# VH-VL binders against Photosynthetic apparatus regulatory protein RegA (regA): the designs that were tried, part 4

Target 1, 184 residues: Photosynthetic apparatus regulatory protein RegA (regA), of Cereibacter sphaeroides (q53228)
Amino acid sequence: MAEDLVFELGADRSLLLVDDDEPFLKRLAKAMEKRGFVLETAQSVAEGKAIAQARPPAYAVVDLRLEDGNGLDVVEVLRERRPDCRIVVLTGYGAIATAVAAVKIGATDYLSKPADANEVTHALLAKGESLPPPPENPMSADRVRWEHIQRIYEMCDRNVSETARRLNMHRRTLQRILAKRSPR

## First folded at step 1 (VH-VL)

Design x2 (framework fv_ixekizumab)
Fold by ESMFold2-Fast, scan of step 1:
Structure x2 (fold): chain C 184 residues (1-184), chain A 121 residues (1-121), chain B 112 residues (1-112)
Amino acid sequence: as target 1 above (184 residues)
Amino acid sequence: QVQLVQSGAEVKKPGSSVKVSCKASGGTFSSYAIHWVRQAPGQGLEWMGVIIPIFGTADYNQRFKGRVTITADESTSTAYMELSSLRSEDTAVYYCARGEYDFWSGYLDYWGQGTLVTVSS
Amino acid sequence: DIVMTQTPLSLSVTPGQPASISCRSSQSLLHSDGKTYLHWYLQKPGQSPQLLIYEVSNRFSGVPDRFSGSGSGTDFTLKISRVEAEDVGVYYCMQSIQLPYTFGQGTKLEIK
């Protein structure tokens, strides 16, 4: 192993992986199984929710973007069914706005794609650390807006004109926002 | 199961305003955008606007800008659509519908039951 | 605004027979991310619209496999392989690549 984990898996090693990218899901499942987890996989919100309701796992990794909806719906069911479940959300979008949403819903942590098995394992097994609480201070309106704009910008492949169109914003206004350092 | 439950039918005078509510349950309110779509009697669907509760941002169809305001209260998982300066042609069924929280690429997956707003003197 | 045009405006189908509805957009709905932002809804009499197909060809949860969507760019088709009584209503296509979201004018499906 590249680095030994200083914390140990509990007696319940159940891990639910939810992602609609089958090659990624298969590779991650294999890597996590080698790390001692007992795996169930799902490729949709519906399948993930069904497993969470029937057999709530000790650990879960949930992709935000799924074929049939938002993976945060699976997170909500997991948290409701098993309050001690350790949940990591995977996201391809801006980190801060997604972190706020995930934490409000009950996720333990989030990771931006691409994420490897070591990063996922560390996020799931960060015992002895305080779990991230919901933010005490709300993000400023400017920060929330900036995160939203940056996320749309990335989705539009950094095409300023297309981003301005989707946000119903003047191109000049968008250019000024994109040129700024992130707000506090 | 995800449900969007809207407030009841209203009869309004021309020039007044109406505020329709849409309460979400069975899903994650803060992870999604709430859109408003109206349908005049016997007519098609017309998109009015959207709110992204987690960002506190709303956007509107320019046709309604200045008259429509969409708000959200995350603590009650409720979105509101207020339409002012009502005219007889605003008589319609008003729907709320859920979309992806980015609203950009979003399809509208779950819809409220609709609220009939009748504007008459 | 992107204009969505549906054909036909109405059709009547014998139960068990197939039905096909077309939707054309005034500009391409293909985004640089490789996705096409065209969705289909059904509004049954006296009910709210319900999602049938999203992003051209993906059936929404609970939608029977007799419904299928296809198309690319500006031309799209919704097919029902075997029409049932519960399928009556008005079908709408919608684009979500650009604000404001816009709908086709609707296609009314009736049983003969």
Scores: ipSAE 0.006, ipTM 0.493, lowest interface PAE 10.2, mean pLDDT 80

Design x3 (framework fv_ixekizumab)
Fold by ESMFold2-Fast, scan of step 1:
Structure x3 (fold): chain C 184 residues (1-184), chain A 121 residues (1-121), chain B 112 residues (1-112)
Amino acid sequence: as target 1 above (184 residues)
Amino acid sequence: QVQLVQSGAEVKKPGSSVKVSCKASGGTFSSYAIHWVRQAPGQGLEWMGVIIPIFGTADYNQRFKGRVTITADESTSTAYMELSSLRSEDTAVYYCAREGYDILTGYFDYWGQGTLVTVSS
Amino acid sequence: DIVMTQTPLSLSVTPGQPASISCRSSQSLLHSDGKTYLHWYLQKPGQSPQLLIYEVSNRFSGVPDRFSGSGSGTDFTLKISRVEAEDVGVYYCMQSIQLPYTFGQGTKLEIK
């Protein structure tokens, strides 16, 4: 569907991009500068955390897989240092469970790679959607967990053995979960 | 600067239980699987089980069936491994280890410092 | 359970010389997702294991380029191009294609 969204940048246009793919990082940074952002870039968890600690940005785009660790470590520092930071995480197909976890701990949204500058901009600026249930609600937490498992199950073409491997769980445990009614 | 910090060494009598903690810092606890691996004196590494906080699931090596329980407290970023009905052969260093960039990678990127549990009468 | 077998059990190497460690699995570690779930760890004396190589050949952050991994299916090799004093310890391979995860018995590397 055609997107009917119009968003505007605020006065603070600082954007941190964290990705260890240098050609991708440079290309995305140039595209985001053209869209009005003021950029800092990092190619590692260590660099990203240092910038987040010293100069917390209004916006951030963080790749979840970095050579020196998980981009979620950068997300955590960003959320702690600047609670109003809008954070989009980038992920591949195998990391959807981690991407959903990123949203639960403070990322604004996630996007699957490949993602272009237009998609990133829309994700960073989107507002007005209902937030997920709080993690402390057992029924809501069970529903979120069930949705994660179902997403991975569909990604694996409904192959129980492959899904168990992807979720790092015993096949019998997954079979029990899949046999249950969805939590409410 | 990811760090897994485990509780201190313990000396236990046969038939008792031990509960070892593993506190994660510098990382995002809920997004990782935490595994437990033990090493008896002069022996290799033996996988005990895993807790996957985001999925609310734990799985165990059948060798420890009914004796091991792995839990997690996401609010304190701490995983626990409790082993009951202790016997002398359970004397080992117990490690926690974090799974990869995300839960689906299958490798342990960081390990705790280890907790020596000695079971003797 | 998948059985992991390492050879040799121990190596004594003069500094600057190469070292090679083999790991064999009782069944293929290649998953239908195209990944091979074989990883190498080093445990230095008195320390926790640390990740060296993941998914056969990828060097973990901070690991010197003198370490390399290779192999496919059931037969894998870890090579150190020139051994240094800090490389002393026990090397373990691990499979993570299926639960339970299993380790090789370990290879002890000592300096002459």
Scores: ipSAE 0.013, ipTM 0.510, lowest interface PAE 8.8, mean pLDDT 79

Design x4 (framework fv_ixekizumab)
Fold by ESMFold2-Fast, scan of step 1:
Structure x4 (fold): chain C 184 residues (1-184), chain A 121 residues (1-121), chain B 112 residues (1-112)
Amino acid sequence: as target 1 above (184 residues)
Amino acid sequence: QVQLVQSGAEVKKPGSSVKVSCKASGGTFSSYAIHWVRQAPGQGLEWMGVIIPIFGTADYNQRFKGRVTITADESTSTAYMELSSLRSEDTAVYYCARDLGWELPYYFDYWGQGTLVTVSS
Amino acid sequence: DIVMTQTPLSLSVTPGQPASISCRSSQSLLHSDGKTYLHWYLQKPGQSPQLLIYEVSNRFSGVPDRFSGSGSGTDFTLKISRVEAEDVGVYYCMQSIQLPYTFGQGTKLEIK
């Protein structure tokens, strides 16, 4: 793409893609190779961790929902092995709280699925200090509310009293909401 | 690679408390919910409760009526289940089990090896 | 609490023959998200339970294709097309649509 000519990747162009959706992984890998990255791919947490330990990349894109576990485990290994690695996590519909948690443990940024190669490239190369904006996906009112509550909870360093105050909510009600899983 | 490793067998007197540990390997801890399930000798499985370590929240089966407490230590990737006011009918193997799903499918993909707790005078 | 009832409580099967285990729930396990939260576990003698089937019909990683799950609403079945010696153990169904999670009482499979 012409847009690819605007971005300079530097000397180390290694990129690890981790996702268990093989068709998606293959399409994204080809698009990223075309943009100048040097690719390694993994379809599981185990594969992703092995590559991260043996050959820590300059860039990584990690799906948080993997069949053998949570992509957060790969993010943790990447950050430990290469502190300057730029890590973008991919998250599905209704996973804002998980994305915020990923940033707290070392991810650079997050993107909502579906995400295309242009969005991935911009996120990997972006300079900035702001948390990612909420994804613009259709959601039930209950899920939106649950994600908002979880996000505020994390921003308050898991202080239930402060979170309840900020949400103008009774502490007991908040504790029960936090004990439940996200609305389906 | 994913393992849940539990503490060793315990023999306790009636009225005492027991605290069983469950250590998750591979840094999975904050990503999952950890459940506790027990099995009395020759009996079926009974769900006791769950902790979501990332949020520090726990929920319990009301059958254990203020006797069970589940906690987590993210720094050691370890969940704990403490059961107080022990009675002979609490003699059981106690399992921890991983649930991918504070936001993912809600089933137990991996289980610990179990901890036998014997309550006898 | 949702009550899970399994039948039979035990069965003996000649190797190579099929086996079928039923599980009934006291209320529907179908969620408004379109998923049915019914799962099957196997506990081999002296071992921890292991996941066989999740969400009615999906085989967990490494589970042989001779195992299949089916059903809807409140009525579910686990089938083994050709029983092998390694299939011996106690089979449990579980619901996870609401807390507390509840299990069936178990079905013990033995080889004749």
Scores: ipSAE 0.005, ipTM 0.471, lowest interface PAE 12.6, mean pLDDT 79

Design x5 (from x1 with heavy chain D99V S100E E101Y Y102S Y103S D104S S105W S106Y G107E Y108A Y111I; framework fv_ixekizumab)
Fold by ESMFold2-Fast, scan of step 1:
Order: sequence, then C-alpha cells, then structure tokens
Structure x5 (fold): chain C 184 residues (1-184), chain A 122 residues (1-122), chain B 112 residues (1-112)
Amino acid sequence: as target 1 above (184 residues)
Amino acid sequence: QVQLVQSGAEVKKPGSSVKVSCKASGGTFSSYAIHWVRQAPGQGLEWMGVIIPIFGTADYNQRFKGRVTITADESTSTAYMELSSLRSEDTAVYYCARVEYSSSWYEAFDIWGQGTLVTVSS
Amino acid sequence: DIVMTQTPLSLSVTPGQPASISCRSSQSLLHSDGKTYLHWYLQKPGQSPQLLIYEVSNRFSGVPDRFSGSGSGTDFTLKISRVEAEDVGVYYCMQSIQLPYTFGQGTKLEIK
C-alpha cells in the first residue's frame, strides 16, 4: 500500500465526472459516492462547462474525448473558476503527449483508460510527484495543432486525401495520426 | 534551426536493455515526428520506429518483436528509444531523425542526431 | 516490406567526371496523392546521413545543382554531373510510402 501519500477529503466533497460513456459514467459515479464524494455528472463538453461555471467542484474527473469536443475545454474552465480544484483527466488514447497537454492547462494528474474507482480515488486525493507548473499560455501547441487538424478534416467531409492536401501534409502521415486518435 | 542531440555511447551486456535519448534544441515535438534508425558496423541503415508526440503514439518495425519502445517527453523536448533483450547483433550506431509535418519534404528525414554508439559485449 | 536495391554497391570516379546510382523498389512508390515517396541521403565518413533529394527529384536546401534525381514507379536514379572530393561517402535511397521505412544497401562513392 502506497500510503506514503496522504489521502484526505476536505470539507467540500463535490466531484464532477465528465464522460460520454454512460455505462462507465454510472458505474464510476456510484463507486465514488460510496467513497464519500458528492457527485454531479456530465456527458458532454457543454454540460461539463455549464456545471463548472455554475458550481465549480473541489474535484473533477474529465474524459478528454467527448461527443461534442475536447475535454481539455472543461479542464480550462475548471482551472479558471476554481484554481484549487483537483482535476484528473482520463485518456482513451494512452497518449503521454495528450496527458502532458492536460497537465499544462491545469489538470492535477492523468490516468489511461481503463481506470477503476480505486485508481481514480488515489489520483484525486494523493499529494503526488511534483508536476511542472502550467505554462503561462494555457493553450498548448499540441492542442492547437490537433484542433486545427480536426477542423480541416471536418471541412473536407472527413476525406483524408483532401485534408492532407489542404494542410500540406503527407496523406500517410495524416492517416497514421487520425487512426491513432480515432477521430469522430 | 532545430538540432537533435543524442546521449553518449554505452556498453551493455547481452540480455540487458539500453535507453538512448534524443533532445531537440530550439523546437517543440508537437510540430514533427521523431524516427529511430540504426547502423551496425560496416552495414547499412535500418529503420526501427517512430513516435508522433502530438498523439503520444509510436509505430515499430516488427523485426524487433516488441522489444523496442519509443517514448517522448514534450516538456523536455526529448525522445527516447529503449531496446531490451540485447544481443551482440544489436551493436550499432543509433540515430534519431526528424520528419516535419508542415514541410514540403514530409516523410523525408531532414535533420539527424549525431548518433549514439551502443556496444553489446559479454 | 518493400525491398530497395541499389546498384552499383561501389564506384570510383575521377574528380570532375559524372556518377550515376540506381535504386529499384519491389513495389511502386507512387501514392494515391500523386507523390512518389523516394528520397536520397548521403552519409559522409564519420557523419550522420544528410538529405540530398526528396520525392524523386527535389533538391533539399543547400544541395548543389550538380545533384539530380529522376525516375518513377519502381526505378530511380541519382546523378552527380561532376563529382567533387566533398561528395565522397555512402549514398542511400529510402522509401517512405509505407511502414516499415526501408533503405537500399548503400553505394560507396570513392575518388580515384
């Protein structure tokens, strides 16, 4: 047991869970309620941002890939509204770069899916390893480039060859990037 | 201009692993991919794999049967290539090389590291 | 995997004379985007490889105009119109149309 890390719940036990996988969201919410958190859930960027603006939570767990956009947008609002919020991001991509981008814009930690309630609780409550401070500009180059690629991809009706031509990129490079990320 | 600076030479025993670093100076990994290529003494060039830092994803040459792992740390602009279960045949100079996504020569290696000699001997 | 075959494996040239190196691929390197993903590199003694020609015929920045590339499909040629002492080294062709990327065996150019 790694309780060299101190675990404690503050007086504010509010937890926002943001994920568009409804079965996963419901299972995780029930498990976190049992652990003493007071839950609100959201299944989209829009819902997550609305809750973050209206009722900024003490804790948050945010999936990076949501039906209507990037969960990093929810992380940004949480950081702005409540700087002391402990934010754990979940990534289905298993990507170190995506996780680093999340930390740069204000996330406390990240976990790769699949992640269970014990892993989430540990990440939310641990005073962990020193994370680098967020950059002065919260908009990372990685995030900006990915959003640009996605916008052009949609504008080209998800045609990889046209997207590569418009971005002045090799089709194969773009296809490799899109396949790994599994764009919507 | 971006430069790629690699870690120093290493001597390893058979069965061990080696981790070679490749640090980009003056740039960020999000704008390009880092490939790894090796060259055994007196032999030609052999492609090992690539990492695409913007997605944190890597692809590998199947010749290494899962014993190669390529990672990147965007905060330090450093890519790593780890090769496990080393054999004497892995003695080679290991190079990192860049592909710039927005260049007109994309998928060609425009900038190379200086190389890292890895010697595997008992 | 795409196999890249270079000929000759070595050649010796008097300074000022031309040199020609061939590269053949086991499959077409023409992509559906209209581009052919064949590149040439030079590795000078004791140095890392350096890009000379990308996509068959385009000279990389700083590469002298005495270097030229040509070819299509599976058959490619690198020509040096007048060889200079600084051109000594091993020349490699590479395909990047599919993973794994593959190189030719290399052609060693020496001065007589």
Scores: ipSAE 0.007, ipTM 0.463, lowest interface PAE 9.1, mean pLDDT 79

Design x6 (framework fv_ixekizumab)
Fold by ESMFold2-Fast, scan of step 1:
Structure x6 (fold): chain C 184 residues (1-184), chain A 120 residues (1-120), chain B 112 residues (1-112)
Amino acid sequence: as target 1 above (184 residues)
Amino acid sequence: QVQLVQSGAEVKKPGSSVKVSCKASGGTFSSYAIHWVRQAPGQGLEWMGVIIPIFGTADYNQRFKGRVTITADESTSTAYMELSSLRSEDTAVYYCARDRGYSYGLFDYWGQGTLVTVSS
Amino acid sequence: DIVMTQTPLSLSVTPGQPASISCRSSQSLLHSDGKTYLHWYLQKPGQSPQLLIYEVSNRFSGVPDRFSGSGSGTDFTLKISRVEAEDVGVYYCMQSIQLPYTFGQGTKLEIK
């Protein structure tokens, strides 16, 4: 429960939000500002990295899918420049592989989109929570890949050609994967 | 700062194999696709294949399928391209390049290139 | 495979003059997502290729505004409004709508 989390609000309330969805970014920034954070926003990997280099924040929320690249590049710079930065990554996939990659390179936590301001706040302020609990049923690499493929397939409205394009796979290979049952 | 650093030039005999490495730094290796593109002396660019490390998938240009193998070692942030049964026409500079996403073709960073010379 | 054809294969330009390079694809590069997967790369002498323009008309980071891309479907153009000495090299168009990715044969730009 959110109420069970241990929260720590320091003197440094700086928060960098990185997301290329301008309406979402503006809405979330206003909500976080009302919660006491001091905001800087970026809409690209380039802007996010520039801010992280020049003015590394105490808190950061980084979308993994940005128009000019992957938000994980911003996470890496944040962790390097300010090791105590609390970093929450947002992912539209919900896929474990993407979340694992974020944690491996230094994110404090991850949240699946859609995520509201309360969820973001609790993730940023949780003390002693650096990793999500281990999964009940660990997934194999094949299952992680299969789930990601299925997620992209649904996002493409079950269009095989578009899904193959976005995953950089030949259509025939994708059709074979989609025809199989989920791996363990 | 993202950088792709490739292994050094090689001279090989016809019928042998060559394995070129591409080490990524300054970015999350597994979050991107790594492509291989070659250029014969005085000629244009030719796409060879791609690996998407996080998905464990590789795809190849049919022209090279059966001779080319692209692999990745996420622990060392290194991609490899192995080309077997070398012929004189395989003499080229081989580049690795990072795609901004998994299938966009936006090669935002390139390695310095590795010259492979195949001669008797 | 999609065939990419560039014209001209080479051009020589006096500094300050404009330059124009055409690229034609054997089939439409427009995807159902509304994007057109046509990109331009520049290879300067002795260097690796570098991304100039992506998805027809978007300048990559650090690319001067004298470079512009346009086109739709199968016909595309790269324009340089005022050629400078640093623009010398070979320009390639590339499609990434389907595998295998394919490049045009290249256009060599030289300064007179």
Scores: ipSAE 0.007, ipTM 0.501, lowest interface PAE 9.2, mean pLDDT 80

Design x7 (framework fv_ixekizumab)
Fold by ESMFold2-Fast, scan of step 1:
Structure x7 (fold): chain C 184 residues (1-184), chain A 126 residues (1-126), chain B 112 residues (1-112)
Amino acid sequence: as target 1 above (184 residues)
Amino acid sequence: QVQLVQSGAEVKKPGSSVKVSCKASGGTFSSYAIHWVRQAPGQGLEWMGVIIPIFGTADYNQRFKGRVTITADESTSTAYMELSSLRSEDTAVYYCARGPYYYDSSGYYEDYFDYWGQGTLVTVSS
Amino acid sequence: DIVMTQTPLSLSVTPGQPASISCRSSQSLLHSDGKTYLHWYLQKPGQSPQLLIYEVSNRFSGVPDRFSGSGSGTDFTLKISRVEAEDVGVYYCMQSIQLPYTFGQGTKLEIK
């Protein structure tokens, strides 16, 4: 696939990678360079935005959780500066709702970490039609998560501390979730 | 530069409601949490609640639950804080403030407040 | 609720001298993500609060290097190595690890 990928990239092969996990960033950058991309990397929202403003790339891969803020800021600048930029956001486990929001702002796609270079490349270059959503409204990712948390909460006899422990969740986050109205 | 511009001072009667606005400019409104903090004359800071505009849901300090409602209009980059059933003790300067939020396997949560509005004085008197 | 306790509540400093403010939380502010959710703000007379230090020890943009934060768990300190006239105001610590987010009572810094 490398030969096909280089051909599909065309003349502009610029790729901005934004992630504050330096070992991951370095490993992914090397893999993407081997696939024909011309790389620029950033480890913060500030660096990513500066590059996006000065040298808007044809492709971008942005982690949404960065030390100095939310990668959504980088996504918005990329979409504003270069409407045809193909943007893939990377999310940690449990960050699906934020990733969906990023797509609504302008990201082309999202992938959950861990993601390898082949998955990233495929997402950046995909031009295909996705399956249409089901005729009836499916439960949103937020609703599915809410149902799961409520189920565990009841199994723990409505004990917040035990529920947080079982879900590997911070108490504050669980309190916040339990206090909210059920999402539709 | 990022700026948060709030609506002007209000004088209200006990039992009424007030709605304060906070318009964000110079930054990405949808990427940040908007917090509301109040300060009674000569007193300290009290956190009231937060909204993450992109999710459309808000969290509140339980002291104000039932009386406070925080909303956001992404099309105008404006957040609102409405406080009902006003009492003289609600006389305070109300601030909006922006901050980052994060999402991980434990859910989403906010961090520090980086930029603040100029404040809106709400006076509750008969 | 997490209670934030600041000491002292007020201090007067001669220009050029150091100042130190302590903040103690009723519970640990260390999150499982490795970050500690303790921040410092300054409110100058007649102005909105402004961020000085976030996550214990990180200076916000534009904040002079004479300001430093340190601490861990439940005990935190804000230090000003050389106080200047522009530093007058009320300093607040804040925790953002648990709802509701809470502030200390404030420490008023005045110039002698």
Scores: ipSAE 0.000, ipTM 0.534, lowest interface PAE 13.1, mean pLDDT 81

Design x8 (framework fv_ixekizumab)
Fold by ESMFold2-Fast, scan of step 1:
Structure x8 (fold): chain C 184 residues (1-184), chain A 124 residues (1-124), chain B 112 residues (1-112)
Amino acid sequence: as target 1 above (184 residues)
Amino acid sequence: QVQLVQSGAEVKKPGSSVKVSCKASGGTFSSYAIHWVRQAPGQGLEWMGVIIPIFGTADYNQRFKGRVTITADESTSTAYMELSSLRSEDTAVYYCARSKGYYGSGSYRYFDYWGQGTLVTVSS
Amino acid sequence: DIVMTQTPLSLSVTPGQPASISCRSSQSLLHSDGKTYLHWYLQKPGQSPQLLIYEVSNRFSGVPDRFSGSGSGTDFTLKISRVEAEDVGVYYCMQSIQLPYTFGQGTKLEIK
């Protein structure tokens, strides 16, 4: 698989990943490195801009929500410094309009979070003939709540009684929620 | 870069309450969880609770018996920890600390940045 | 509550020598997701705690590679290969597999 990607990537395989979720960043970086990219990572707008100015990459993945500002600022520097850079923007629920604006400013594409390494690779390498439509089913309020409940459940080591107490809900109600599949 | 800035030191009488603030700067406040950890003089660290601002939900260490309340104001990117019915044993430095990763990896479980701490002294 | 026990409670190290700190939990910190939720913090004198190692063995951003973490289940170790003056402080392990999160009692590292 890596052999096939090398031909598509070309000679310059530099990839800048910008995201302030360090565990996510580290895992994605390792996955992309195994796919043939040469990685640099940044956890802030300031660091991302510094790398973009000093060593503009052939590929970039930029999260819009960064602790020191908007990832759009990194996209602008990347596009100015290296017009042929392929830029994929990552966005969470509620930021689709901002992600579309990022493409208009200079990003090649956008992906909704969560996004796996395969989706990221495909977006970076795809020919951008047209902007993909926003997801038909962006993460709903129900899905956001479901993810929150699952996170609390995990923090309680999957103890239903403790989770129900923490969420201030009846154990039976929580059991019903946990038994249902995730909302779209 | 995220910075957590806490309110200043407080001196309180037994039986009163104290409310400590923690202002996050630079980042998207709602994407993080804010934890509160205290440290009595010369002692170790004790986890008090957490708030997830995007939901407004808080969770507490039960040893505080409902005396602790954690809140957040997304418009000012500020979390608050209020501790009532103060006792001399509550004299401590109170820290706020951030965990991130609500989206993406879902990492919620370690504290990457801490506030500078707020000394609360409870004495008559 | 999960009880975290650190040993030793204090140690004095000559600069350039190694240091080793142990942390033991009252139950396994291995989650069904395959991750082990054990983390290490350093509190330098007069300062807030700072993250050193997360999930047993991952160095946090900016942490020198002379720091390393290892272990599994209930038994964990933090090692400093060559102690420097800036490493003085109290080291804490923390579990976050279940609420409430709990810390070890701390290990004070001094230079003599």
Scores: ipSAE 0.000, ipTM 0.456, lowest interface PAE 13.9, mean pLDDT 79

Design x9 (framework fv_ixekizumab)
Fold by ESMFold2-Fast, scan of step 1:
Structure x9 (fold): chain C 184 residues (1-184), chain A 120 residues (1-120), chain B 112 residues (1-112)
Amino acid sequence: as target 1 above (184 residues)
Amino acid sequence: QVQLVQSGAEVKKPGSSVKVSCKASGGTFSSYAIHWVRQAPGQGLEWMGVIIPIFGTADYNQRFKGRVTITADESTSTAYMELSSLRSEDTAVYYCARDYEDYGDYFDYWGQGTLVTVSS
Amino acid sequence: DIVMTQTPLSLSVTPGQPASISCRSSQSLLHSDGKTYLHWYLQKPGQSPQLLIYEVSNRFSGVPDRFSGSGSGTDFTLKISRVEAEDVGVYYCMQSIQLPYTFGQGTKLEIK
């Protein structure tokens, strides 16, 4: 449809990106700048909070796991300083409880890493959409292990032998695990 | 897997305009940018501009300032490049190309090209 | 605009022999994200350009391993270890670190 061609992007296009993975942060910043956002980046909770206090942005993307602390602290400052800020939090392997806490503190949405620029953009610009209700029960230990294994697998460019080496497990055991559907 | 199919060749008079289409198949249309590149007979490649369909935002090579307009229609997975005030030196093959990897900004797949001839 | 300069502009190679094409940029193509935004394309006679190598040294899907890219900063090289008849065409380097994206003049490779 015609409506699908254009998203309304307000006059204030300021976007704060907070993530301690420097190569990822700079790559994402370039992609978001290409999409019309005006970028400011931070690599720590301390930097993110300082920027949020001094120059609260219209949009923010915050990684929840940072070297110096939890990105939720940045989310809290952003919401206090600018109630209309649209905040998307990034979480490593499906930390549902943390993502739910982020929304309750003031985040607009959450995405699981790895997340690409298109996913981030859609999440930042979504309006009048209900988030699916969070799972009633916390993630199982098996699901946590499975997500960890999948993360290492992607880091090893989907090389089963290298992944097995990194996880200190037999290649055949890893192959069996990767062949299974996601645990619930 | 991915295919870009362009509209057919056109012959235009000087001063007129031409609108070339590029229909994409394979992949999610809004997940990538579409660039337009032209090649005059016996010449090299010249970048004209790009559109990011999800925002409807376009950027252009200043050399075509005010004459080129790039648009997209997600419902038909089609991008368009319109060039106005045509001159004989605009005779060229016009290509569309996909930029799927936001982090890489390179053209992984190209259309077959559309020859536009400008003559009186 | 960033100017891309290729050398040589033309070369003729006997099948099985190596070929080397150089590309120089007027500015560094290394971005602060650690990536270098230099890519190589091949345009075979009567065909659209096709991606060969992206980000200096990564072969695109389906590209034979006899093609390799190297370089850094402003100086880049595309090498073909053993030229085959199907390699005939014009090779272009491109930078995508800043707008407008720019191409080299092209290097025409012919078989003797």
Scores: ipSAE 0.000, ipTM 0.456, lowest interface PAE 18.3, mean pLDDT 79

